# Designs tried in a protein design chat: VH-VL binders against q7dma9r51to147. Part 1

No score or structure here was measured in a lab: all are predicted.

Target 1, 97 residues: q7dma9r51to147
Amino acid sequence: GDQVIYHCTVRTLDGVVVESTRSESGGRGVPIRDVLGNSKMILGLLEGIPTMHKGEIAMFKMKPEMHYAEIDCPVSAPENFPKDDELHFEIELLDFS
Positions, changes and structure headers below are counted from each chain's first letter, unless a header gives other numbers; antibody chains aren't numbered by Kabat.
ipSAE, averaged over its two directions, is called F for ESMFold2-Fast, E for ESMFold2 and O for OpenDDE. V2 adds 0.75 times the mean of E and O to 0.25 times the DockQ between the complexes of E and O.
Where letters were taken out, [cut] stands.

## First folded at step 1 (VH-VL)

Design Ca2 (framework fv_lecanemab)
Fold by ESMFold2-Fast, scan of step 1:
Structure Ca2 (fold): chain C 97 residues (1-97), chain A 126 residues (1-126), chain B 112 residues (1-112)
Amino acid sequence: as target 1 above (97 residues)
Amino acid sequence: EVQLVESGGGLVQPGGSLRLSCSASGFTFSSYAMHWVRQAPGKGLEWVAYISYEGSNKYYADSVKGRFTISRDNAKNSLFLQMSSLRAEDTAVYYCARDLEIYTYGSGSYTEFDYWGQGTTVTVSS
Amino acid sequence: DVVMTQSPLSLPVTPGAPASISCRSSQSLLHSNGYNYLEWYLQKPGQSPKLLIYLGSNRASGVPDRFSGSGSGTDFTLRISRVEAEDVGIYYCMQALQTPYTFGPGTKLEIK
């Protein structure tokens, strides 16, 4: 279980930010810290982030079944989150160990 | 590899002061909140203090409020605990611990101590 | 402050046997987000504590699958399906719901 630290900005297909860790996009400015295989993560990030290199910025286009609409998803969707929509996750991988 | 190394412990008189240090390596120190946790001889674990990644937020156990000050120097990858007005009940092994503050969409953020230092011993005795 | 209690405080086990440790909190650790803010730590003799379980039931990195956490609200259990010699040490539960973070008194697991 590698530890990964990343910033994430989630957008709808129309480009509307629905959630972000970046302060310039309404977030707290605090990156996400997850442990692969042990942290509760949405499927698309659990599978996508291991393909990245430190310092890389990548866009993951996720169908609902790859995020909160996954059957038995280990993570609860935030209230009023568009969990049944395709969402685009922009990930900046800051560190891994 | 993540490593945390404490130093600065020793024997001190009641009412005295001591400064503990924790040197971090193997990770981006400035991106993590940090804690101090202590353990009295033969006793259990007691949380002491918290500091946010930038040093802007600090929290303390009631037993040490007003006597201990947590601080950090991100340029030097160092965490500190300044202890004053020391009492016999402050005798313990002091551990620094990294906060793997996990934030995922839907779960919020929460504290977990994913890495601990080896500890440094503080003995308060007359 | 949230008070944490554990039972038993002393747990002698035969190698290969299952073991269970109970942890109770003075108030619910179940947040409105649906997660239980309870963690388990193991301190082996002469070593620093290590994280075993977070959010009630999730194994930390490197923790063998013979360890499992369960429970909700105020009542939690750590289970070891087959105890090995390397599991000897003191097990602590901890609440991470609110400051001050508080630990249980610890359960000492020993081999018979």
Scores: ipSAE 0.000, ipTM 0.593, lowest interface PAE 10.8, mean pLDDT 85

Design Ca5 (framework fv_lecanemab)
Fold by ESMFold2-Fast, scan of step 1:
Structure Ca5 (fold): chain C 97 residues (1-97), chain A 125 residues (1-125), chain B 112 residues (1-112)
Amino acid sequence: as target 1 above (97 residues)
Amino acid sequence: EVQLVESGGGLVQPGGSLRLSCSASGFTFSSYAMHWVRQAPGKGLEWVAYISYEGSNKYYADSVKGRFTISRDNAKNSLFLQMSSLRAEDTAVYYCARSGVEIYTPSGYTYFDYWGQGTTVTVSS
Amino acid sequence: DVVMTQSPLSLPVTPGAPASISCRSSQSLLHSNGYNYLEWYLQKPGQSPKLLIYLGSNRASGVPDRFSGSGSGTDFTLRISRVEAEDVGIYYCMQALQTPYTFGPGTKLEIK
């Protein structure tokens, strides 16, 4: 279990924002708080975030099977979400403890 | 529609300075790493400089290191290349290019999915 | 720095015929993750370069299926199954394994 606190902005290959935690991208400005191994997380984030260090901004380019189209994905995609498309997940890791 | 438009090129004497700009539209500029790539008249492509999404990481080709500075202004969707101590061999069309980077691998992964139209820099006396 | 070479440098082709361009790198572009960090770009006359192939063999969005990339390590090939007039231009391979990113010298494809 480590706790990770991060901002996330999800974009299509065309750069269209489909989901974001950032207020400037249509989100509420509240970061996500997850506990590795305990929180329900997208596979690509569960595997990717541990490779980051605090304060880093990183882009994870995910094929569908690394996010919502993963077999037995523990997280449900939002309604009308492009879950079968390649998506870019921009992560800013605010804290890792 | 993704668009990149370069400006600021022109004729300059050896030893002079010039600032190139690239205006981005049609995508979230702050989410992409950006590059400058140049092409001398009748020659091939040469990668020049890289800047990360937030602007904190920068890399340069050895031929321009110490003379060129890459920067960006995410609030204005703009990329810049400040060129100083210009030489005749810097004469080229300068393209800005957008890249995605896969950070899952130690080596990373970069490709130039969109390029601007280019701006011409001529260094001669 | 990784040095890239291409062969041939000039490639005249008959419309509808297949074409093949070779690219070689001075060191392996195969990463431990199993991917080859090689890309192909096309620059049509008077235009900016456009991405054709990434990670050795993956076609970029909008690229016709007559284009294919193959190879591994230090030897790579771009193939066009049936050349069309719109395919005229200079083809460049590029390694994306490490900075500085380096391009091959280019192969000029012309209709004969």
Scores: ipSAE 0.000, ipTM 0.572, lowest interface PAE 13.8, mean pLDDT 84

Design Ca8 (framework fv_lecanemab; at its last look DockQ between E and O 0.09; V2 from the best seeds 0.00; counts 0 for: pae O 7.9 > 2, placed apart)
Fold by ESMFold2, look of step 2:
Structure Ca8 (fold): chain C 97 residues (1-97), chain A 127 residues (1-127), chain B 112 residues (1-112)
Amino acid sequence: as target 1 above (97 residues)
Amino acid sequence: EVQLVESGGGLVQPGGSLRLSCSASGFTFSSYAMHWVRQAPGKGLEWVAYISYEGSNKYYADSVKGRFTISRDNAKNSLFLQMSSLRAEDTAVYYCARTLYKEILSPGSGYYYMDVWGQGTTVTVSS
Amino acid sequence: DVVMTQSPLSLPVTPGAPASISCRSSQSLLHSNGYNYLEWYLQKPGQSPKLLIYLGSNRASGVPDRFSGSGSGTDFTLRISRVEAEDVGIYYCMQALQTPYTFGPGTKLEIK
């Protein structure tokens, strides 16, 4: 499949940033590139990104099992990530092709 | 407690302008998308406008497109509706409502709904 | 725009009796993800609207189990198994599939 290029910022439900790809939020400023159906992705992104249009910024509320607490999760959580928390995943979809 | 409080309604002549405000409290306002919905006296509900949580995605009903502008100030926990070129048919109670932009409850269910509404502010357009 | 219709527009009911409200959309509300993007709202007299049902059939938090939603595609039904006095008000369906979001005309439920 489809290639998706996106920025991701993860926050607690109270708004505290826990991880981000954006430089202004402590990341490297490099967006993620994934191929739907081929790249390893957390379930919440596999479900949420197809609902987005190119250029859209969306906030997804994900229970732990939709992110890094998924049974047999194919992606490693970032260091000290709150795997057991319900979290907000902010996605800016830069490209969908 | 979670609250939304609208203000800024009043009497305005046709062709006039008015700015509605919606003040949010009891939740992290900057994590929620917002809507305006209106109801003419004795009539049904009409969705008016939407703004994403960070303010970059905006959508409008055809009846207000080009005349109304939705905006937000996340630092002040405030939502706004700038109304211009007002007409008699814009007479209504205006509600603000919050929603999470998209909520992932289970695979395949990315969607949102208006879970908290304000009490409304009345706009009357009359010559 | 997706046009929403409802029937009946006025629904007098005897307390304790069942009630049924129909909603029809001008195009399918069934998303490719398998869910119907239809919501039901109740506006009690003098109050703001309140969500009852989302995704066609799911009850919102705190909504009594006497309320149920059913249907798919273009035809949807809200059922109240036993109408209580507190259920009076105007019931609206709304499509949430695409902007502009659109409401049905409303069904006024009244006690006979």
Scores: ipSAE 0.015, ipTM 0.684, lowest interface PAE 6.2, mean pLDDT 88
Fold by ESMFold2-Fast, scan of step 1:
Parts: sequence; C-alpha cells; structure tokens
Structure Ca8 (fold): chain C 97 residues (1-97), chain A 127 residues (1-127), chain B 112 residues (1-112)
Amino acid sequence: as target 1 above (97 residues)
Amino acid sequence: EVQLVESGGGLVQPGGSLRLSCSASGFTFSSYAMHWVRQAPGKGLEWVAYISYEGSNKYYADSVKGRFTISRDNAKNSLFLQMSSLRAEDTAVYYCARTLYKEILSPGSGYYYMDVWGQGTTVTVSS
Amino acid sequence: DVVMTQSPLSLPVTPGAPASISCRSSQSLLHSNGYNYLEWYLQKPGQSPKLLIYLGSNRASGVPDRFSGSGSGTDFTLRISRVEAEDVGIYYCMQALQTPYTFGPGTKLEIK
C-alpha cells in the first residue's frame, strides 16, 4: 500500500521542540498514520519519507515552503505553529505498507 | 511536476569558457543538494561536482578542479556550472541531478543519491 | 580515488530469463556504520539515468521487485529475476562512500 506509520519530533534551529509524538518530548507516545498517495501530508514529508527504510531515524531540514507555508498546502498548521520558520523534522519510520 | 532543465551548452574552442544553467521546478529547490554529472560521447557517466542546499559546501572531481565552479541561486531556482580552460576531453552531455538533504541518525551516518535528473545539455570542445 | 569495475560489459538476454551484473570496487565501501555506499543506476536509450538501488540493497521508489542488489565490501551484484523488454539499457554501479564519487564503466543489457 501507501500507508506509513512514524514518530515525528519538530525542532527550531535552536533545538527547541515545537511538537512531538514521543512521550519523552511532551507527546502522547502514539505514532502518526498517513497515506502518501492522498497528498494529505506536508510537502517535505511527502517527498522525504519515501526515501526512508523501515526502522530508520532521519532528520529533514525544511524551509517554510516545504511544510505549512507551502502554497496551497493540503493540511492546516496547528494553532500558534511557527509555520514561517525553518524547522527540523526528526522522523522514525516504524512501518511501511 | 518535478523537473530539472539544463541549458547553456554549445560548441566552444579549446581554452574557452561556458556557463551551464539548470532550472528547477515543481519542488522546493532550496532544500536539495545538487550535482553535475557528465557523459562523453559513447562513454560512461562521470560525476563532476556537488553543492549543498545552502551553497556552503562544494566538491569537485579531480579532472575539473580549478577549472569549473559550481554555484546556485535559490531565489531563482537555478544551478550553475561555470567552465573555464575547456579541453577536448570535457566534450560531453552534462546532467544536473538533485539529492534531498537528509541526515540518517540511526542506524548511522547520512548518504547522497540522485533521484531526479535533467535531460542534459551538450558541450562540444573542438577546433 | 576509488576505481569501480563491472562485468560483463555486454549482456544479451532472452526475455523472461534472469540476468546478473557484477560490480567491484578497489577498496571497501562498507562504512563503520554498517552500510555499503553502493548505488545502481539504469540509463535507457536516449534517456537520463534513473536510480534503481541505494545503500547496496535498497530498492528506490517505483522500482519493480524483480530488481535486487546484494554484496558487501568490494563485491556487489545486481540481479533481475525476469528480464523484460523495458529493462534494456546501460547499468552503472556507483560508489558514494567518498568524493570524488565514481561510476563503473557500465553494462549494456540487450534483448536476444
């Protein structure tokens, strides 16, 4: 399929955690489930996650236009999310089906 | 659609100069490291140069060091290869290619691979 | 510089038959992190190269599962379990362990 399951931690250039799925970083400990084929993901993850293999942890350095500041972005940014800043997305790919 | 288009090739005499361009569209160019790779007529592929997504790191093949300069203009979604002191052996089709800037944190260090390539532009260095 | 060699240089294959291409490096491509920095590319006639395999054995997105990469250190193999007409072209291995990155000389796969 095109289902992906992953943990995500988003940090500013200064290393401040903006958002995370990991409990140790203030999240719920529940990974994200997404479908690549539906274009319901931010651009940087839609392009980046397919380059990963299962079990890999990678960091993607994204300028604003690769996440929520993308023109016609298909998903809404969370309230008070720093969508106009460069952000680092740390992804652990748990499953790919 | 994701696309890279090279231009600037042509016929030039030995010792001459050319500037190649690569125009990127359909993706966030400023987030990708870029390569130049060439192919002489009837020969194999030869890696030429690399530039990081910010433009701060550059690497070159030994055959072109001191003669070629790679650069980019992220505001214009453009990659360049300035070629000087051209030799007959520089005759080739020149391709640009992208690599996503990604660090593998576990298990181990990062790597580079070229997932999207342009159509190529031909450089002929002759008489 | 790391020197890459391939064999055979010419590979005529009957459609549906398996094919195997060897790649050798002048020094080990196995990093201390456990990865082999070896890639495979296919250039079809009149087209730009396309990535097939990265890190020795990982298939690139969209590449059919009839393609597989194996090997470690200095000896690597690209295998096609059942060759199709669309697979014709020149296959290149490339080392990405250190700059300058270097390609093998290429293996031309032809039908017949």
Scores: ipSAE 0.117, ipTM 0.674, lowest interface PAE 3.1, mean pLDDT 86
Fold by OpenDDE, look of step 2:
Structure Ca8 (fold): chain C 97 residues (1-97), chain A 127 residues (1-127), chain B 112 residues (1-112)
Amino acid sequence: as target 1 above (97 residues)
Amino acid sequence: EVQLVESGGGLVQPGGSLRLSCSASGFTFSSYAMHWVRQAPGKGLEWVAYISYEGSNKYYADSVKGRFTISRDNAKNSLFLQMSSLRAEDTAVYYCARTLYKEILSPGSGYYYMDVWGQGTTVTVSS
Amino acid sequence: DVVMTQSPLSLPVTPGAPASISCRSSQSLLHSNGYNYLEWYLQKPGQSPKLLIYLGSNRASGVPDRFSGSGSGTDFTLRISRVEAEDVGIYYCMQALQTPYTFGPGTKLEIK
């Protein structure tokens, strides 16, 4: 399978950071390592990340059915996560192989 | 009218520090990611840094990583570039630029482009 | 990093005549979504850069229709159908496919 390494910051429509891999946003500063098709991933990211290039920064606006509401996320969701709302995912693809 | 105004440029010795500012007006500053881009005298353009609209994500060129810090104060409609350990090769006009978000694909995919630039502020690093 | 090149570096043009600037990238700028992540900027004398073209062929707001961008992959062209005095300046191409963003060296357009 295709291995991907990426940073992810999740925001509400109002711009509030819900979760992030970046230290600047309260994360550990460690990017997510995953294998496309072989691991649990947010549906929107599973579809979006393969379209990205290494070094690309993109934003994915996901409806509830495409994010944490239905599928386990590689990033730990905090308590009271707004799973029923639209969320914006800022992704920096660090590696794709 | 959308406007960006840089300030803080000046003469500084190698190894010194300087803080640049960019004042934004005419738009909702907090809704836009921002860039710094520089231009050495008589040379071309070089991308320096990026900061997301809330300041939670930052990216740097390798040439400035570890020495420069990009930040913003949305309450003051201001963008900043803290420069340290300055080198002669950092001599340039520094521009701030606004990022336009555009959805070009099916709903859910967006990309960014620099659509508005300030007039720049000059930084000279010399002994 | 993606290396950008331009030709010519100097372009003297007679007013009213057409002009063409070439830009090349060391890597393909064609995204899987079918768009080329190539931008063109104009920096007029004593001014800051201004966006002219994005995604290879789209004119930015306020850009006259005499400007057009074309190309795909690694080869791109900016065309001016009828050069005017106000078009004098340095034209830069820039790839926005991946970080770091990288600019071409610039093409200086002058009036003969």
Scores: ipSAE 0.014, ipTM 0.715, lowest interface PAE 7.9, mean pLDDT 88
ESMFold2 (binder alone), look of step 2: mean pLDDT 92; pTM 0.918

Design Cb10 (framework fv_lecanemab)
Fold by ESMFold2-Fast, scan of step 1:
Structure Cb10 (fold): chain C 97 residues (1-97), chain A 126 residues (1-126), chain B 112 residues (1-112)
Amino acid sequence: as target 1 above (97 residues)
Amino acid sequence: EVQLVESGGGLVQPGGSLRLSCSASGFTFSSYAMHWVRQAPGKGLEWVAYISYEGSNKYYADSVKGRFTISRDNAKNSLFLQMSSLRAEDTAVYYCARDRYEVTEEGITKYVYDYWGQGTTVTVSS
Amino acid sequence: DVVMTQSPLSLPVTPGAPASISCRSSQSLLHSNGYNYLEWYLQKPGQSPKLLIYLGSNRASGVPDRFSGSGSGTDFTLRISRVEAEDVGIYYCMQALQTPYTFGPGTKLEIK
């Protein structure tokens, strides 16, 4: 699998930030590092990130079944996270190798 | 309905400044990156500037870097382009345009500009 | 910067005839992910540009199936199988692979 490094900000349909890797949005400022194929990524990111090019910023508009409400989702949503709502995932792809 | 409405264009003399605005409605503005694209009279399209969803990342065409500043106010659904040190070659119709990336059951869809405003005219002349 | 060129720059077409516009990039637009980051836009007289084709060959929503995009790497073609009066305007290709995003010079399609 290819290694991917990216920033992620998750918003509700009303534009409310519920999670972010960016410091300006309450995160630590540290990007996520994952490996495609053997990763524990949500389905929408696993399918979506390979369509991006390095340096691109994209907004992935995901129905619940594309993220934490997916059957066989490999990751658990944080407590009280709106996992059953449509969510917008802003992804900045920093590296793809 | 998705709408983008530009304003703030006009006649300005060389070396002057002007601020363009783009008002967005009919969609969640904070979930879209935005662009400014211009078109000089009788000429083709030229990309000017980009701003990310939260305004943390900005990119500019070399021709405007250091003179133009892109910004946004997500609470007011507004995009701005502050133009300074204007030159005759900045004369153009300026469009705001919405970036789009969407994951659906039908597949992954992405565009650079899925919706454009009507444009606002900037004329730099003495 | 990626330089985009188009041919022809002026395209007079008889109604109902096919039309083709070529677009060439100075660098490959084919990413390692398998996609060509090339888009086609149409600007009708007095109107803002509208997206026709994205990722080289995919038609945007609402675009008639008489429009098709093809090509890979540095050479791309927009084809209109049967030109209609409403297709008059200036056609632009654009690369979305890297900043700065760059447009071709445009091809003016006219009815003769």
Scores: ipSAE 0.020, ipTM 0.684, lowest interface PAE 6.2, mean pLDDT 85

Design Cb12 (framework fv_lecanemab)
Fold by ESMFold2-Fast, scan of step 1:
Structure Cb12 (fold): chain C 97 residues (1-97), chain A 129 residues (1-129), chain B 112 residues (1-112)
Amino acid sequence: as target 1 above (97 residues)
Amino acid sequence: EVQLVESGGGLVQPGGSLRLSCSASGFTFSSYAMHWVRQAPGKGLEWVAYISYEGSNKYYADSVKGRFTISRDNAKNSLFLQMSSLRAEDTAVYYCAKEGYTYDSSGFEVYTLYYFDYWGQGTTVTVSS
Amino acid sequence: DVVMTQSPLSLPVTPGAPASISCRSSQSLLHSNGYNYLEWYLQKPGQSPKLLIYLGSNRASGVPDRFSGSGSGTDFTLRISRVEAEDVGIYYCMQALQTPYTFGPGTKLEIK
C-alpha cells in the first residue's frame, strides 16, 4: 500500500477549526502519515487523497456519512466532536509513494 | 472502580454457536470503544474484534471475519460477541477490554490517543466433541 | 498486517538486577501526530493482562517507576531497573496504529 503524508485542517460550515495539524491553525505542525488500505482512515480521505497530486492543496467537503458518521467508520470520533455535521477537510498532500 | 465481567463461555461442538457477554461498571460505558481479545491455551494474545462507542463501526481479525459479530447495548452497559461456525482453533480464554484515551489539545487541535486500560477476567470457550 | 517480534522470548533474571526486552515492528508505529502507537502489557500467572506502558513511553496509572519504555518507529525497549519477585510473568508488546491490532509473541520473565 501507498504511503501518504499530508496536513489536515477540519472546519465546520461556519469556518470554525475543530482539528488541525497545521501550526497556523493551532496544531503542532506535524503532518499525518498513513498507508492507504492499512491505516485507519475516514472514507472521504481514503477516496479523496488518491485523486490528488503531490504538493496540491484540496478541499474535501464531506457530508457526515463520508467522515465520522459513516456506517462502519474505522476511526472513532473524539467525544463531543461534531460528527453529524458537514465538515470541510483541507488537505495538503506532501508526499505520495 | 472499573469492572468488566465476561460470561457465556463453555463447551461447544465444532460448527456450533455461542454468545459471550461482558458486563461493564464504574465508567460511562457509552463513551468508550470496546474490544475482544483471546488467548489459546499456552499461547499468546490475539486481537479479535472492535466496536466503536456508539456501535456504528466494527472491525474483525481475518480469522473470525464472517463468523463472529460484535455488538453492544449501551442502555444495559453490555458488550457481546456472537460466535458461529466454531472451530477447534477458536478454543481460548476470551477477554473484553476497554479502550482508554487521553487527548492532547494545542489551540484548535485535538488528538485522541487510545490504549487498552482495563481488561475483564476472561471467559473460557472450548470447541471439541 | 503489522508483524511484532520480541527478544528474548525467555528472560531469567536475578532479583534486583536490571532487565530489558526488545520489541520490533515490521512497519513504523510513529504517527505524524508525534506518538508511537506501541503498548506494553504484563500478564502475571493466572491473571488477565494489565497495561504497563502506552504510546511508547508513558507509564500507566499505578505502574512503578522502575518500569520505563523507550524507542521510536520500529524498535522499542521495555526496561525494568531492578527486578522484583512480583514482576514475574509474560510481557507483550502491541501495536495500536492500525487494524488488525497485533501483539508480539511474549517474553517470559522468571526469577533464577
Scores: ipSAE 0.000, ipTM 0.560, lowest interface PAE 17.0, mean pLDDT 83

Design Cb2 (framework fv_lecanemab)
Fold by ESMFold2-Fast, scan of step 1:
Structure Cb2 (fold): chain C 97 residues (1-97), chain A 127 residues (1-127), chain B 112 residues (1-112)
Amino acid sequence: as target 1 above (97 residues)
Amino acid sequence: EVQLVESGGGLVQPGGSLRLSCSASGFTFSSYAMHWVRQAPGKGLEWVAYISYEGSNKYYGDTVKGRFTISRDNAKNSLFLQMSSLRAEDTAVYYCARGETRYDSSGLEIYTYFDYWGQGTTVTVSS
Amino acid sequence: DVVMTQSPLSLPVTPGAPASISCRSSQSLLHSNGYNYLEWYLQKPGQSPKLLIYLGSNRASGVPDRFSGSGSGTDFTLRISRVEAEDVGIYYCMQALQTPYTFGPGTKLEIK
């Protein structure tokens, strides 16, 4: 598996930020570092990120079954995280190797 | 919902053996690393053992190396800890815990944390 | 082995007051990947431990925002902005940088 480094901002259908890795959106400012194929991540990102190019920013619109599953999301979920709603994941792929 | 239920604890004499079990439900057991953590009466937590999701990699705490063996049966959603040469110092509540783990491209662990724990099973080593 | 130390070991707190617990490691927990491999767990009386914080500062799912983790390298802090009765228990830090994973001795938080 390939190593992937990305920033993630999760929004509701109406654009409200639920969670983000970016400091300007309430996150810690530290990107997520994971390994495709050898780590757990939400289904939509596991399938979506391999379609991206380094430096690209992409929006993935995910139904609940694509982001809430047995495979855990690498971004910590607050108590009020809306796991049963459609969520939009804005991903900036920083590195893919 | 994630559930982990330990069993197999009891009273055993020094030098004896016990096999602990942990039954998992509510998640894909074969996709998670598993751990055993113990707590002696009135004392703190001590990490005991690790097993990778496929069962090929195992690590042990220094106090139990050579005496305890961790294993799993993914078809039965079960985790085990075979304990031998038991000592009074092994008296503790034994918890199984699910490890959320990430790996690098070479298969080395990047990080792990214990996101769910069972309720524990008590082992008492005494004459 | 990495040795973990906590202070104070006993922390009596007035309800509604803030609380801070310190954790120190015998060697740096900061990996070259930029993460601190430090976790915080809470064991309430009669219950199993529960994860509060992972990778130094990330709150686990379901953990109230009045809990926060900070620090880097060898010096870490768990803060509770307003202590509630349900927060009573023993708080443990743990390093996950290398095996064997090691816990601190625990800090017992009690209501005054």
Scores: ipSAE 0.000, ipTM 0.549, lowest interface PAE 18.6, mean pLDDT 80

Design Cb3 (framework fv_lecanemab)
Fold by ESMFold2-Fast, scan of step 1:
Structure Cb3 (fold): chain C 97 residues (1-97), chain A 126 residues (1-126), chain B 112 residues (1-112)
Amino acid sequence: as target 1 above (97 residues)
Amino acid sequence: EVQLVESGGGLVQPGGSLRLSCSASGFTFSSYAMHWVRQAPGKGLEWVAYISYEGSNKYYADSVKGRFTISRDNAKNSLFLQMSSLRAEDTAVYYCARDTYTDSSGIYVETLFDYWGQGTTVTVSS
Amino acid sequence: DVVMTQSPLSLPVTPGAPASISCRSSQSLLHSNGYNYLEWYLQKPGQSPKLLIYLGSNRASGVPDRFSGSGSGTDFTLRISRVEAEDVGIYYCMQALQTPYTFGPGTKLEIK
């Protein structure tokens, strides 16, 4: 499948950052590298990222069942993470190949 | 058609309590986040509270935090606002408003108040 | 909290004339996704508010094309190309970028 490289910043409805790949937002500055259909991804990103263009920044507002509260979600939520809340995923798509 | 009907308003003494209700029809209530917005007599609009579509997530304006509780009953298509420790400055028309509908994917970028009820009047006075 | 201001607060207009209302925010409403989380609402006398514009410039369903929204960041404008009698009411801008959602003080549009 297609390879996608992206930065991700996750915010609550109040705008509080709860997770980020960006160093300026408390992350390590290392983008995520996934292969669509082969990598473990949350459902909302698996469906959303293919709608993006390289270099684009998009926000996906996801209800819980589209992220970590999905039935059989392949990705584990971090401890004490607000997985049952609506979360906003800001995605910067760095590469699509 | 989408319809939101508020009820439960009235005259109450300072320090008293009231429970407002909003009855929804014409849409799948359980698929929408909901809000309460108020308007004091002759004044502008003030956002009061938010509740997510299943009720797991709630947010309040600082002016009402700790005194008001938002809740919903999806089986009855109803939204509620429990108000306690009421003050003169809580006197207002209270509107319920519907947030954006998420499609089946749950992905969207807009958040807006697309439909409002007619409002119910709360007067806090001796 | 994001503070919203509007100008003018009172706007008397002649029927058929254009009208403009300005809205300013204390913080940028431009998100990194490229969207401005600014909305416009109209409250006609004796009625509930109605959505006019969302994401800065997009007209809500059923809103006449004489209404347009523009601006970015902290400075926004609502324009009515030719004011009609039915446009009378109070216009509010609102930021939807973060809670608490905050409204401007409102602009009362009246026919001269």
Scores: ipSAE 0.000, ipTM 0.593, lowest interface PAE 13.1, mean pLDDT 84

